# Ledger of designs, part 177: VH-VL binders against q9umr5

Target 1, 268 residues: q9umr5
Amino acid sequence: SYKPVIVVHGLFDSSYSFRHLLEYINETHPGTVVTVLDLFDGRESLRPLWEQVQGFREAVVPIMAKAPQGVHLICYSQGGLVCRALLSVMDDHNVDSFISLSSPQMGQYGDTDYLKWLFPTSMRSNLYRICYSPWGQEFSICNYWHDPHHDDLYLNASSFLALINGERDHPNATVWRKNFLRVGHLVLIGGPDDGVITPWQSSFFGFYDANETVLEMEEQLVYLRDSFGLKTLLARGAIVRCPMAGISHTAWHSNRTLYETCIEPWLS

## First folded at step 8 (VH-VL)

Design v43 (framework fv_mavrilimumab)
Fold by ESMFold2-Fast, scan of step 8:
Structure v43 (fold): chain C 268 residues (1-268), chain A 123 residues (1-123), chain B 111 residues (1-111)
Amino acid sequence: as target 1 above (268 residues)
Amino acid sequence: QVQLVQSGAEVKKPGASVKVSCKVSGYTLTSLSIHWVRQAPGKGLEWMGGFDPRDGETVYAQRFQGRVTMTEDTSTDTAYMELSSLRSEDTAVYYCATEYRYGYLPTDAFDIWGQGTMVTVSS
Amino acid sequence: QSVLTQPPSVSGAPGQRVTISCTGSSSNIGAGYYVHWYQQLPGTAPKLLIYANSNRPSGVPDRFSGSKSGTSASLAITGLQAEDEADYYCQSYDSSLSGWVFGGGTKLTVL
């Protein structure tokens, strides 16, 4: 039978957002046990990402324990960062496919309605003053704020993204890399018409340089130094890139063509 | 905050040896990779070699192998470069430099440079 | 003699764009090793300007950018200013030499 699928939602989301995804999985892989984790919903999605990682870890442990053949993760938007950290902190995860749906894997540097709700008068150019403070790091969105004009502040203040990317030292870095490398497949999905994830190439480990020119994954120091295993995974043939145009941020989990092209093949 | 301070100018005769020092301040020498680069008057930069004190490994450029020795004294946070069998062609400014790191990630680039030590070889 | 080839000089007027090339081979830039760029003002030690192909250290203005393609790299300077007048050096690692190599240097003159 098919391996169980665990779904992790994004910012201001809940399990209801994935009803179409569940329909697609049931049609193509009938009998698959799909668990959409209903933790940190709505405003609780603003809690610090390390707090969310702890909660999701507690929820996935019994699911993984009951599936000795392995599980698949489908992680949407901010949820993809939660899943990145989950794979690193769990010494015993048995994840086969980690499917990342339009997640800002190298961070976010763009104006969104979520930021305007929290910080109505802020521009992306000055949000670093709030996000790279201790108070700002209590909000999930600031945990992956990556201002390409203030890399020094990002490296010193980021309590989450800089650590899981190996951009700042951490006592557990070697163990985190070893754990992450146990994943069977890293399936990266995203596209230019997302409209929220900025730059959209962040979903593929690309990101802005200081001129706001996008450098792709293979040009990132994180990849070139193999700080958490991307270069090793790519050499192993374990990274899958599935870009698709014409899909807005809230449609990644409800587009049948995307599902059939990018997700379905990885749900053994 | 890291600063590299080099020893003063030297004048040597052909066939002599010179030992240039590079004092590290604001950081621990054992955590830095020190490289040596020279520049003859009006000429370009030439890498001579580097020393990683963590594992004691040194790498020398092929043209200096057998003539150069790079060492470190961790008790005084000082790196040394000794060049023997000096020739007039060795007249140059000798720099020590440290590798730049992007946070935790080594870049292999040389960020912090000493002020340079002029070594003149003449009879 | 330089392993990496740079033009000996380039020139431009204030406000213009200039590009400095750095040509290598399959044992260095072509093998995927990083290219770094240094600026050297007269009478001073070199200053790191670009590291790992296209990244800027803190304090380097965004007028400076680096790129790499195949066996070559380029340093671009936009909005050229008088204080940019200096010597520029590219650097990479060479696997056949098992060591670091520099370009011959390019003298930038701001007219």
Scores: ipSAE 0.000, ipTM 0.496, lowest interface PAE 12.2, mean pLDDT 88

Design v44 (framework fv_mavrilimumab)
Fold by ESMFold2-Fast, scan of step 8:
Structure v44 (fold): chain C 268 residues (1-268), chain A 122 residues (1-122), chain B 111 residues (1-111)
Amino acid sequence: as target 1 above (268 residues)
Amino acid sequence: QVQLVQSGAEVKKPGASVKVSCKVSGYTLTSLSIHWVRQAPGKGLEWMGGFDPRDGETVYAQRFQGRVTMTEDTSTDTAYMELSSLRSEDTAVYYCATSEYEIFSGSYFDYWGQGTMVTVSS
Amino acid sequence: QSVLTQPPSVSGAPGQRVTISCTGSSSNIGAGYYVHWYQQLPGTAPKLLIYANSNRPSGVPDRFSGSKSGTSASLAITGLQAEDEADYYCQSYDSSLSGWVFGGGTKLTVL
């Protein structure tokens, strides 16, 4: 018998996007109960991330309660940030593998065709004016906009990512860290050909410095300070890095080789 | 609620050593990152070293490495900073300072001792 | 070499706004390390005024604010009051020195 799998989708997405992933899981782990959460689908995915975290929390509680051996999370794109917050705010989660599929864990800073679709006249260099306003923080994508040239605005205005990364203090930070550290495995997946997540190393907790040079996870302040437990997890052997070239942003949940290499080994 | 109380003023001759104490109250010493910062008369603050929670070891500023030793006595909740081979330019107020482990901003000093004046002269 | 540069002094009248700059390099502020600010009243130990670029500890008035951009940070004080007369220090971590560095300090005189 296999542990149940909970899937959390990304921006403008729905459960239908994961049909191939479900087929792969059924082939390799027949009998696995897979629940793809149909919450905040389509345009509702633009709602503030803390609102989404509350809704997803309510949905995962009964699933986790029915699985005393534990559950696995597979969280795609923006959904990976929702899952990070879930693991921190839930005092009683029993997640074994948290599988993050190309999620901007350190934030997003890039002009992509997808971002231009949402803000067609904005450039990455001036999006901070929109995102770091109270109005902008009502959009999920602005909750993880991380302009490396305006870190002061990011720290003050980010209502979500700066808090969950421990980059700005919060009264619950110690409890959030303790809760997050209960995870069995943090499986990070991403790659250079994603084309949406910028820098792509954000999926591995790497990010731009003030000169737009990418610094990897071990050079980040959140890692060095162990703000939410990354250094502790790495020392425990609980972080898995699985980069793969040749995969575009919308293909992470539908590539068989990716599934067999990066996901399948972590589904007990 | 954390309070740091330092030992009294010291007068030392060049070449001697000085050991300054910092007694912690209102919290347990083992839950704090203790740092030492000095300030020469009329000059700015200079970080000397401190406990680095990232690797659980004491880190010394390069210019003091080999001359400074920072230790802790958990039974008395007291931290110590010993500076050897004293020179006249070591005349300064020496502060202990700390961050509470529960605050994830990590590298700022939210509590300070009152300071200990160390004078190095004849 | 990787030290933080502050103006040695600034002055203002009660009710005015002053800004204190803190200029670093690519190994400290420019590398993304947080900037903290301390206030030191004459004859006293420093007190934490701003932490992690822009956050205020309990008890610090809203008229104190911090910001950071590129290799520099700034402390802004609005509505100046006589009790603000003090020395102000910025602090950051420097990766090339593997330790914490302070700015040279700025003496604020309230005229």
Scores: ipSAE 0.000, ipTM 0.378, lowest interface PAE 19.4, mean pLDDT 86

Design v45 (framework fv_mavrilimumab)
Fold by OpenDDE, second read of step 9:
Structure v45 (fold): chain C 268 residues (1-268), chain A 122 residues (1-122), chain B 111 residues (1-111)
Amino acid sequence: as target 1 above (268 residues)
Amino acid sequence: QVQLVQSGAEVKKPGASVKVSCKVSGYTLTRLSIHWVRQAPGKGLEWMGGFDPRDGETVYAQRFQGRVTMTEDTSTDTAYMELSSLRSEDTAVYYCATGPYELFTGWYFDLWGQGTMVTVSS
Amino acid sequence: QSVLTQPPSVSGAPGQRVTISCTGSSSNIGAGRYVHWYQQLPGTAPKLLIYANSNRPSGVPDRFSGSKSGTSASLAITGLQAEDEADYYCQSYDSSLSGWVFGGGTKLTVL
């Protein structure tokens, strides 16, 4: 039998967003128990990511307990960060494949429609004033806002991304790294035509330097320092990078070709 | 296997109200966002309103504000659209529709009801 | 008058390529907005044909393609078939109206 699949949605998503994915899984892996977690849907997805991590943890623990051979995680967009954090704080998770589906794993620094909605008068260049404030960090979006021009503020004020990345020292860094390294495979999915994740390489742990030059994963300090285990995972062949062009952000979970190429092979 | 099944055709007098139902099967209504789109005979599609997950409430097209009410009965998995103060121009096929939502791309509708013809005539 | 402008009709012979344009503005088809397309066969409800500018739902043949540039979008149909005779609508979101908008529709006739 196939291992259970747990799906975690993105910002303002619901389970229905993954209807096609479920269909694909059912067709190609019949009998697979797929659970799309309807937690923190819609507006509730704006809640602090640590709160979300706790909620999702409560939901996945029973599922994992019933699947001693392991489970697969498919985590979309913001959900990918939630899942990474989840795997970092859980010392007993049994995740075989962690599929990060177009997630801003290294953060977000881009002008998108949600910025105008949340901060009508703010541009990305000024969002640090809000996001790195105490009240700003109460919003999920700010929890992974990564301003390359205000690195000090990011490192000191980011209550989520900087911590799970091990960019800021904290007492749990070693343990979180150990926990995260329990994952069998880290499957990173994204692409240049995403249009939302900025830069799109963030889905592969690439990100801007201070000059807004995109550096790849291997050039990142978190990798070089192996702060949360990326270097170790890569060394043991546990990281799979699956870039795909021609896919918009909303299509990652519904594109058949993408599923067959980047997702299906890891649903064993 | 998700389906939207709408109520039957309606004939109304000007000034009256009409309430069209849309029953969801194969999925839980609470997990769906139902939108309504109408189409006058020989004319194009017109969005009337639907749920906005950002606001956590139903949003109506400006043209219909104050005259349309969209509700849901989760116990029966049925969505409703009520249009009041009917005019001859409201004669149209009314569709309920749903689809996935993405914050950055918004709504597109990959599931539609069969439509409900509403005729407003003296 | 629709917010999104489509040609009222287009026609083509079987096997030909036809294109349907959808012209909007910065308030509805901009860099941050997406366009979706629907096919409506006579006497039926609309069917999603293209979503997010260029993506095909399952079951839609690859002879249907969508593109977006600037404030306009385009639907292309190659290898035109008799069954393609239908009305086609583009859809987007208009920020000035704070609502979803459709094009006026294009009637495609297969000669």
Scores: ipSAE 0.327, ipTM 0.755, lowest interface PAE 2.3, mean pLDDT 93
Fold by ESMFold2-Fast, scan of step 8:
Order: structure tokens, then C-alpha cells, then sequence
Structure v45 (fold): chain C 268 residues (1-268), chain A 122 residues (1-122), chain B 111 residues (1-111)
């Protein structure tokens, strides 16, 4: 009697990270069919996001087809961006709850020390030179790198995030908006102690302005112009915001209180 | 519910090779990054190698390169660590371990096998 | 010698606070690499106690906390209990070795 749940993992991640989440779902909603997609694991999570979207799309089509009453998506970190694009490119998705678990929905502008293996001499302030090149756009992390000091470069070079957010024009924008708006609920989860997603408010469609002051979703041009449907969804009562303090980036899928508060209510 | 179950204790002579197994239960091996860590009696932990998802390859600690080989048999959900040219200094408990790996939080091991004692003596 | 330096032993009485240091260098902790801590009870495999500098896995009491400053990290145990008597290891990544490194370990004795 419960809708199936599809889980999409994050950067350098795999299905192993969700074993506690699966335990929680089994306890509260016994009999739920949960599919954790084991695609683009580890190093393959660095492949361009549009390539990942195509692969995940092929995997979710048969699952959605077998569940005419609908499915739920739980999408973690970078996986939340994959799910954003899936909801836009699929003319026939039947997603009820899209649960975005600490995902950089407006992009990432974080400490580049964590990316030293990939960009060993780069700082946050100069990573735009790499990411906004054609070579850089072959890496998933660069597809959602959003430097607030070089917004013009982001808008011109981003092959993924600027397009799905409707920040740059695309021939398919109207169809993508129509498709995305079919979602039943957009559940946004994140918090100040995440430590990875920067700014953490990116998980709630907030982001830095040119002075690195965070502007919330309702002040973003994307929302004000209703570029892909956020204003329409909010007006329908379809957006749920569930911030929680005290949770680090790798704990969102393994915290029982978080699950009971933010996830469990949306798993019909 | 995931468990790592290792093979039993081994006694080897200097110059021999030993192959330790680590069977994954409750989950499929292809979805886990298995690493090997050893501990000599009364000494500390030493990382030997494991699958590095950043490179998509198995990497070995420099001091073991050339005499350690880490493999897996996905049909039996079993990982193996083979150490050759054994010396008395290789006497240790050998652990397999796994955990979530994320670029931004660093890699840590939240699931460990019970350990396999390998004794090298003449 | 270990790449990460820990004191070989530390001791305290029940109810007291103890701290265990982990000192690295510019190629590991000083490079911003995360520090993880493991507890090893006699005859058992290590158990994850703290990850990513200061985070506790589910089931680890809040008496255990971690911190990091510069090239060093510290594990603090408050309200010390007899069952805390164990060996404690720090772990990080070392860029010059291109691999994971452990501290030499600290034996905690509860008096």
C-alpha cells in the first residue's frame, strides 16, 4: 500500500550510505519497495550531470511504469540535482514526493581544500577559471559550481545548473517547467551544520549575492520569474522546508530524528 | 545488517604467501569499497590498501607495493588480500574494513571484519 | 614511527575529563584533511567513534567529542567510565604518501 521509493546517491557515493535509511523505512512503512540506484558510483559520479541524468532516466522508467499510483524520490547531495533534471526531462514521470536531502539546488561555492585531489592548486576564488572552461564542464562538480563573483561566466558556461534553474534560456524550458510542476511535493532538507554544502541555504534555493550575503528563495530571480515553477509550487502549498541543526553532510541519511521529522511524513 | 566475515588464522614460514578472505553478507560486494588494515601484536593500525573511488582503482600503500595484491570475486561476494615474501615482521591481525566515501568529508571505516591472525615463524 | 603522533598513554579517574591529542603535519591534518577517531577494546576490531573531526556516529555517547586546530586534532572524553578503558587511534589522509594514515595509538587507563 505504500508507493515505491527510489534513492539517488551523491558525489563519490554509493548505495552503501543508505543502509540506515532503508532500515528506518522498513520499520515505519513495512512492505515499501525501495530501490537504491547503483549507477555512477565512486569516480563515475564525476561524469557530466547530463550523462548521469540519461543513465538514471533509463533506470527509473521501468520502476515508474510498474507503479501507476506514483513513486517517491529521495535524492542526496549531488543526487538532488540529478533528480531535478529527471523531473524536467521526463514527460511522463509520476513522482509524488521529491525529497531533496541536503542538495546544492542553487549551486556550490565552498572551500576548495576538499577538492585538492582534483584541483590541487586552486582556491575557491579562482576555481571559476577551471570550471567554466569546456574541459571543466566535463566534471559534475563544475556543472553546479556557482561563483557569485562571476555570475556572468556561470550563466554563459554552466551546461547544467543554469539551464535546469531557468537562469539561462533553453528551447525546452517551457516543457521542462510543465514536467517539473507535475511533482506532488518538493521536500527540502538541509541545515547550518552540514559543513559541505556552501552556502547551506542552497539546499532551500537560497544563495550568495555578489557580496556573499545569502538571499533566500523568495528573493531569487529564479523564484520571482517562476522560471521552472517554484513560485507556482509554493502557491499550491507543495513546497515543504525542513531545516535541522546539528547534522553533518554524511549524517542526513542516518539520523533517526531527521528521518521521523522530515522524511517519514512524505512517504505515503 | 551488513557484515564482513574473515577467514581463519594462518601460520606461515618466512618467504611464503598468505591469502586472507573477507566475505560480505547482507549486501553485494560490488557496492562496497573494501580496504585492508593490519595490526602487529601490541602495535598500532597500518593501512595497506583498498579500492580508491577517486581513481577508480585499487591503491596500495607504498611499503607494500610489489608484494600485496587485493582482488575480489563478485560471484561469491568475497574480497581477498594476498601478501607474498612473508617476514616475521608481517605477523599481525589483518582486518578488512569499509565505510562511506565522500570527497568532502574524508574516508572513514564504520564497518570492520573480525580480523585474521597471520603468524610468520620458522 | 607513525605519521600522526599520539601520546602512548593517558589516564584519569571515573567522572573526570581526559583529552587525547593527534599531531600531524602540512601534508595531512595541516592540509585541511579530516580526522577520524577509533576506539579499540581489548581483543576486538576497531570501532568508529568520531568522523570528520567532530561528528558522532549513531550510538556513540555525547561524552565523546572531537576538535581540530591547525596541524593537530583532539579527542575529549568527559564523565570518564571504566568501560572507556581502551586504545584510541586517530586517522587522516596524507597527500605526500597518497594514502590513509593512522596515529600510533593511545592507551587510556581508568584508574
Amino acid sequence: as target 1 above (268 residues)
Amino acid sequence: QVQLVQSGAEVKKPGASVKVSCKVSGYTLTRLSIHWVRQAPGKGLEWMGGFDPRDGETVYAQRFQGRVTMTEDTSTDTAYMELSSLRSEDTAVYYCATGPYELFTGWYFDLWGQGTMVTVSS
Amino acid sequence: QSVLTQPPSVSGAPGQRVTISCTGSSSNIGAGRYVHWYQQLPGTAPKLLIYANSNRPSGVPDRFSGSKSGTSASLAITGLQAEDEADYYCQSYDSSLSGWVFGGGTKLTVL
Scores: ipSAE 0.022, ipTM 0.635, lowest interface PAE 8.0, mean pLDDT 89

Design v46 (framework fv_mavrilimumab)
Fold by OpenDDE, second read of step 9:
Structure v46 (fold): chain C 268 residues (1-268), chain A 122 residues (1-122), chain B 111 residues (1-111)
Amino acid sequence: as target 1 above (268 residues)
Amino acid sequence: QVQLVQSGAEVKKPGASVKVSCKVSGYTLRSLSIHWVRQAPGKGLEWMGGFDPRDGETVYAQRFQGRVTMTEDTSTDTAYMELSSLRSEDTAVYYCATGPYELFTGWYFDLWGQGTMVTVSS
Amino acid sequence: QSVLTQPPSVSGAPGQRVTISCTGSSSNIGAGYYVHWYQQLPGTAPKLLIYANSNRPSGVPDRFSGSKSGTSASLAITGLQAEDEADYYCQSYDSSLSGWVFGGGTKLTVL
């Protein structure tokens, strides 16, 4: 039998967003138990990511317990960060494949519609004033806002991304790294035509330097320092990078070709 | 296997109200954002309103504000659209529709009800 | 009258290529909002044909394609078939109206 699949949605999503994915899984892997977690849907997805991690943890623990052979995680957009954090804090998770589906794994620094909605008068260049404030960090979006021009503020004020990345020292860094390294495979999915994740390479742990030059994963300090295990995972062949062009952000979970190429092979 | 099943055709007098239902199956109503779109005979599609997950409330098209009320009964997985002060121009097929919400792309509707014909005539 | 402007009708012979334009403004398509397309066969509810400018849902043939540029979008149909005779609508979001908007629709006739 196939291992259970747990799906974690993105910002403002619901289980319905993954209806096509469920269909694809059912068709190609019949009998697979797929659970799309309807937690923190809609506006609730704006809640602090650590709160979300706790909620999702409560939901996945019983699922994992019933699947001693392991489970697969498919985590979309913001959900990918939630899942990474989840795997970092769980010392007993049994995740075989962690599929990060167009997630801003290295953070977000882009002008998008949600910025206008949340901060009508704010631009990308000024969002640090809000996001790195105490009240700003109460919003999930700010939890992974990564301003390359204000690295000091990011490192000191980011209550989520900087911590799970091990960019800021904290007492749990070693343990979190150990926990995360329990994952069988880290499947990173994204692409240049995403249009939302900025830069799109963030889905592959690439990101801007201080000059807004995109550096790849292997050039990142988190990799070089192996702060949360990326270097170790890569060394053991546990990282799979699956870039795909021609896919918009909203289509990653619905594109059949993408599923067959980047997702299906890891649903064993 | 997801379906939207709407209530039957309605005939109303001007000034009356009509309430159309849309029952959801295959998914819970809570997991869906139900929108309403109408189409006058021989005319195009017109968005009336729908649930906005960002605000946690229903948003109505400006044209219908104050005259339309969209509600949901999660216990029966049924959405409702009530249009009051009916006019002859309100004669149309009314559709409930749903689709995925994406903050960055908004809504598109990949699932539609079969439509409910509402005729307003004196 | 529609916020998004479509030609009222287009026609083509079987096997031909036809295009349907959807012209918006700076408050909708020009603002970067995605465009979606629907096909409506006579007497039926609309069916999603293209979403997010150029994506095809499962079951939609690849002879249907969508594109967006500037303040306009376009639906292209290659290898026109008799079954393609229908009304086609574009849809987007308009920030000035704070709502979703449809084009006026285009009746496609297969000659």
Scores: ipSAE 0.244, ipTM 0.713, lowest interface PAE 2.6, mean pLDDT 93
Fold by ESMFold2-Fast, scan of step 8:
Structure v46 (fold): chain C 268 residues (1-268), chain A 122 residues (1-122), chain B 111 residues (1-111)
Amino acid sequence: as target 1 above (268 residues)
Amino acid sequence: QVQLVQSGAEVKKPGASVKVSCKVSGYTLRSLSIHWVRQAPGKGLEWMGGFDPRDGETVYAQRFQGRVTMTEDTSTDTAYMELSSLRSEDTAVYYCATGPYELFTGWYFDLWGQGTMVTVSS
Amino acid sequence: QSVLTQPPSVSGAPGQRVTISCTGSSSNIGAGYYVHWYQQLPGTAPKLLIYANSNRPSGVPDRFSGSKSGTSASLAITGLQAEDEADYYCQSYDSSLSGWVFGGGTKLTVL
């Protein structure tokens, strides 16, 4: 029978966003137990990411315990960062496929409507002043703000992303790497027409250098140093890259062609 | 198989300094990160500081900054902790502790010295 | 004032289950830093009992288990025995202090 699927939503989101995804899974893999976690919904998605990781961990433990054959994760947008950390902090996870659905894995640096709503007088060039303060780090979106022009501030002030990416030293880094490497498949999904995730290549561990030129995963220091296992996973054949054009940020969980191409093959 | 052997008990007057040693046996000091933890009589464990070989520097707990100095002599596989301007409140058992270098992430201490009693009295 | 809070004492009878809590904050356990546990028998150096939240070193019986939930961690001892009478300490890392921190310690009394 099919392994259970756990779904983690994104910023200002809820389980309701995944109704079409659930229909697709039911059609292609009937009998699959799918749990969309109703934690940190709506405005609660602004809570610090480490708080969200703790809450989601408590919710996934009993699901994983009931599925000794393993589980799959589908993690959307900001939820992909929650799942990244979850796989690192859990020394007993049994995740087979981790499907990252348009998540800013190397961070975010772009003016979006979400940011303009929250910080209407700020532009991307000025957000580092807020996000890299202790107050700013109490908001999830600032936990993955990655200003390529203030990398020193990002490395020193990021309480979340810099740590899980191994960009700043952490006492738990080796154990986090060991835990993350237990994943069966890392399935990365994203595309140029997303419109929110900036740069869109962040979903594939690419990111801006100081001149805002995108460097792909294999040129990132975190990959070259194998800080949390990307190089090891790639060598093992465990990383799947599935880019698709023509999909906006809020459509990744409701596009049938994307599901059939990028998600369905990994839901054994 | 690795063992940490500390120097013997010391009795000091207020205002003096004490230097405790921690000898690594059965392994090389260069591969270990030595930390110092103290325990006053009837009280809990208190981390004082330790050497981080990844960047080659020692980190001290704030309350001991300016009074403690931790050094290492790799030629003799011996670590040292020197505490100056001693007060009666510094009366404690002082431990050196470490974990295996490659397993030190998470930074737990799976190997401890036997402890050195330092008594500060007039 | 301890950065990690433990109850000063806990007690149980032989064969019972006891738990010892370790409460932190967003700068340590809440930030995802692992929790380690040490057992200290009278007159001896501390001994590592649990590392990285729930792992046992060789030689530690499975009666001892660790867990982590939110900003806190717990040490559980089942089948309590007289030789378990000791002081227990949790330990983690604190990002605001840039250093290692210990809990205040819990004295376990076997009745």
Scores: ipSAE 0.000, ipTM 0.352, lowest interface PAE 24.6, mean pLDDT 87

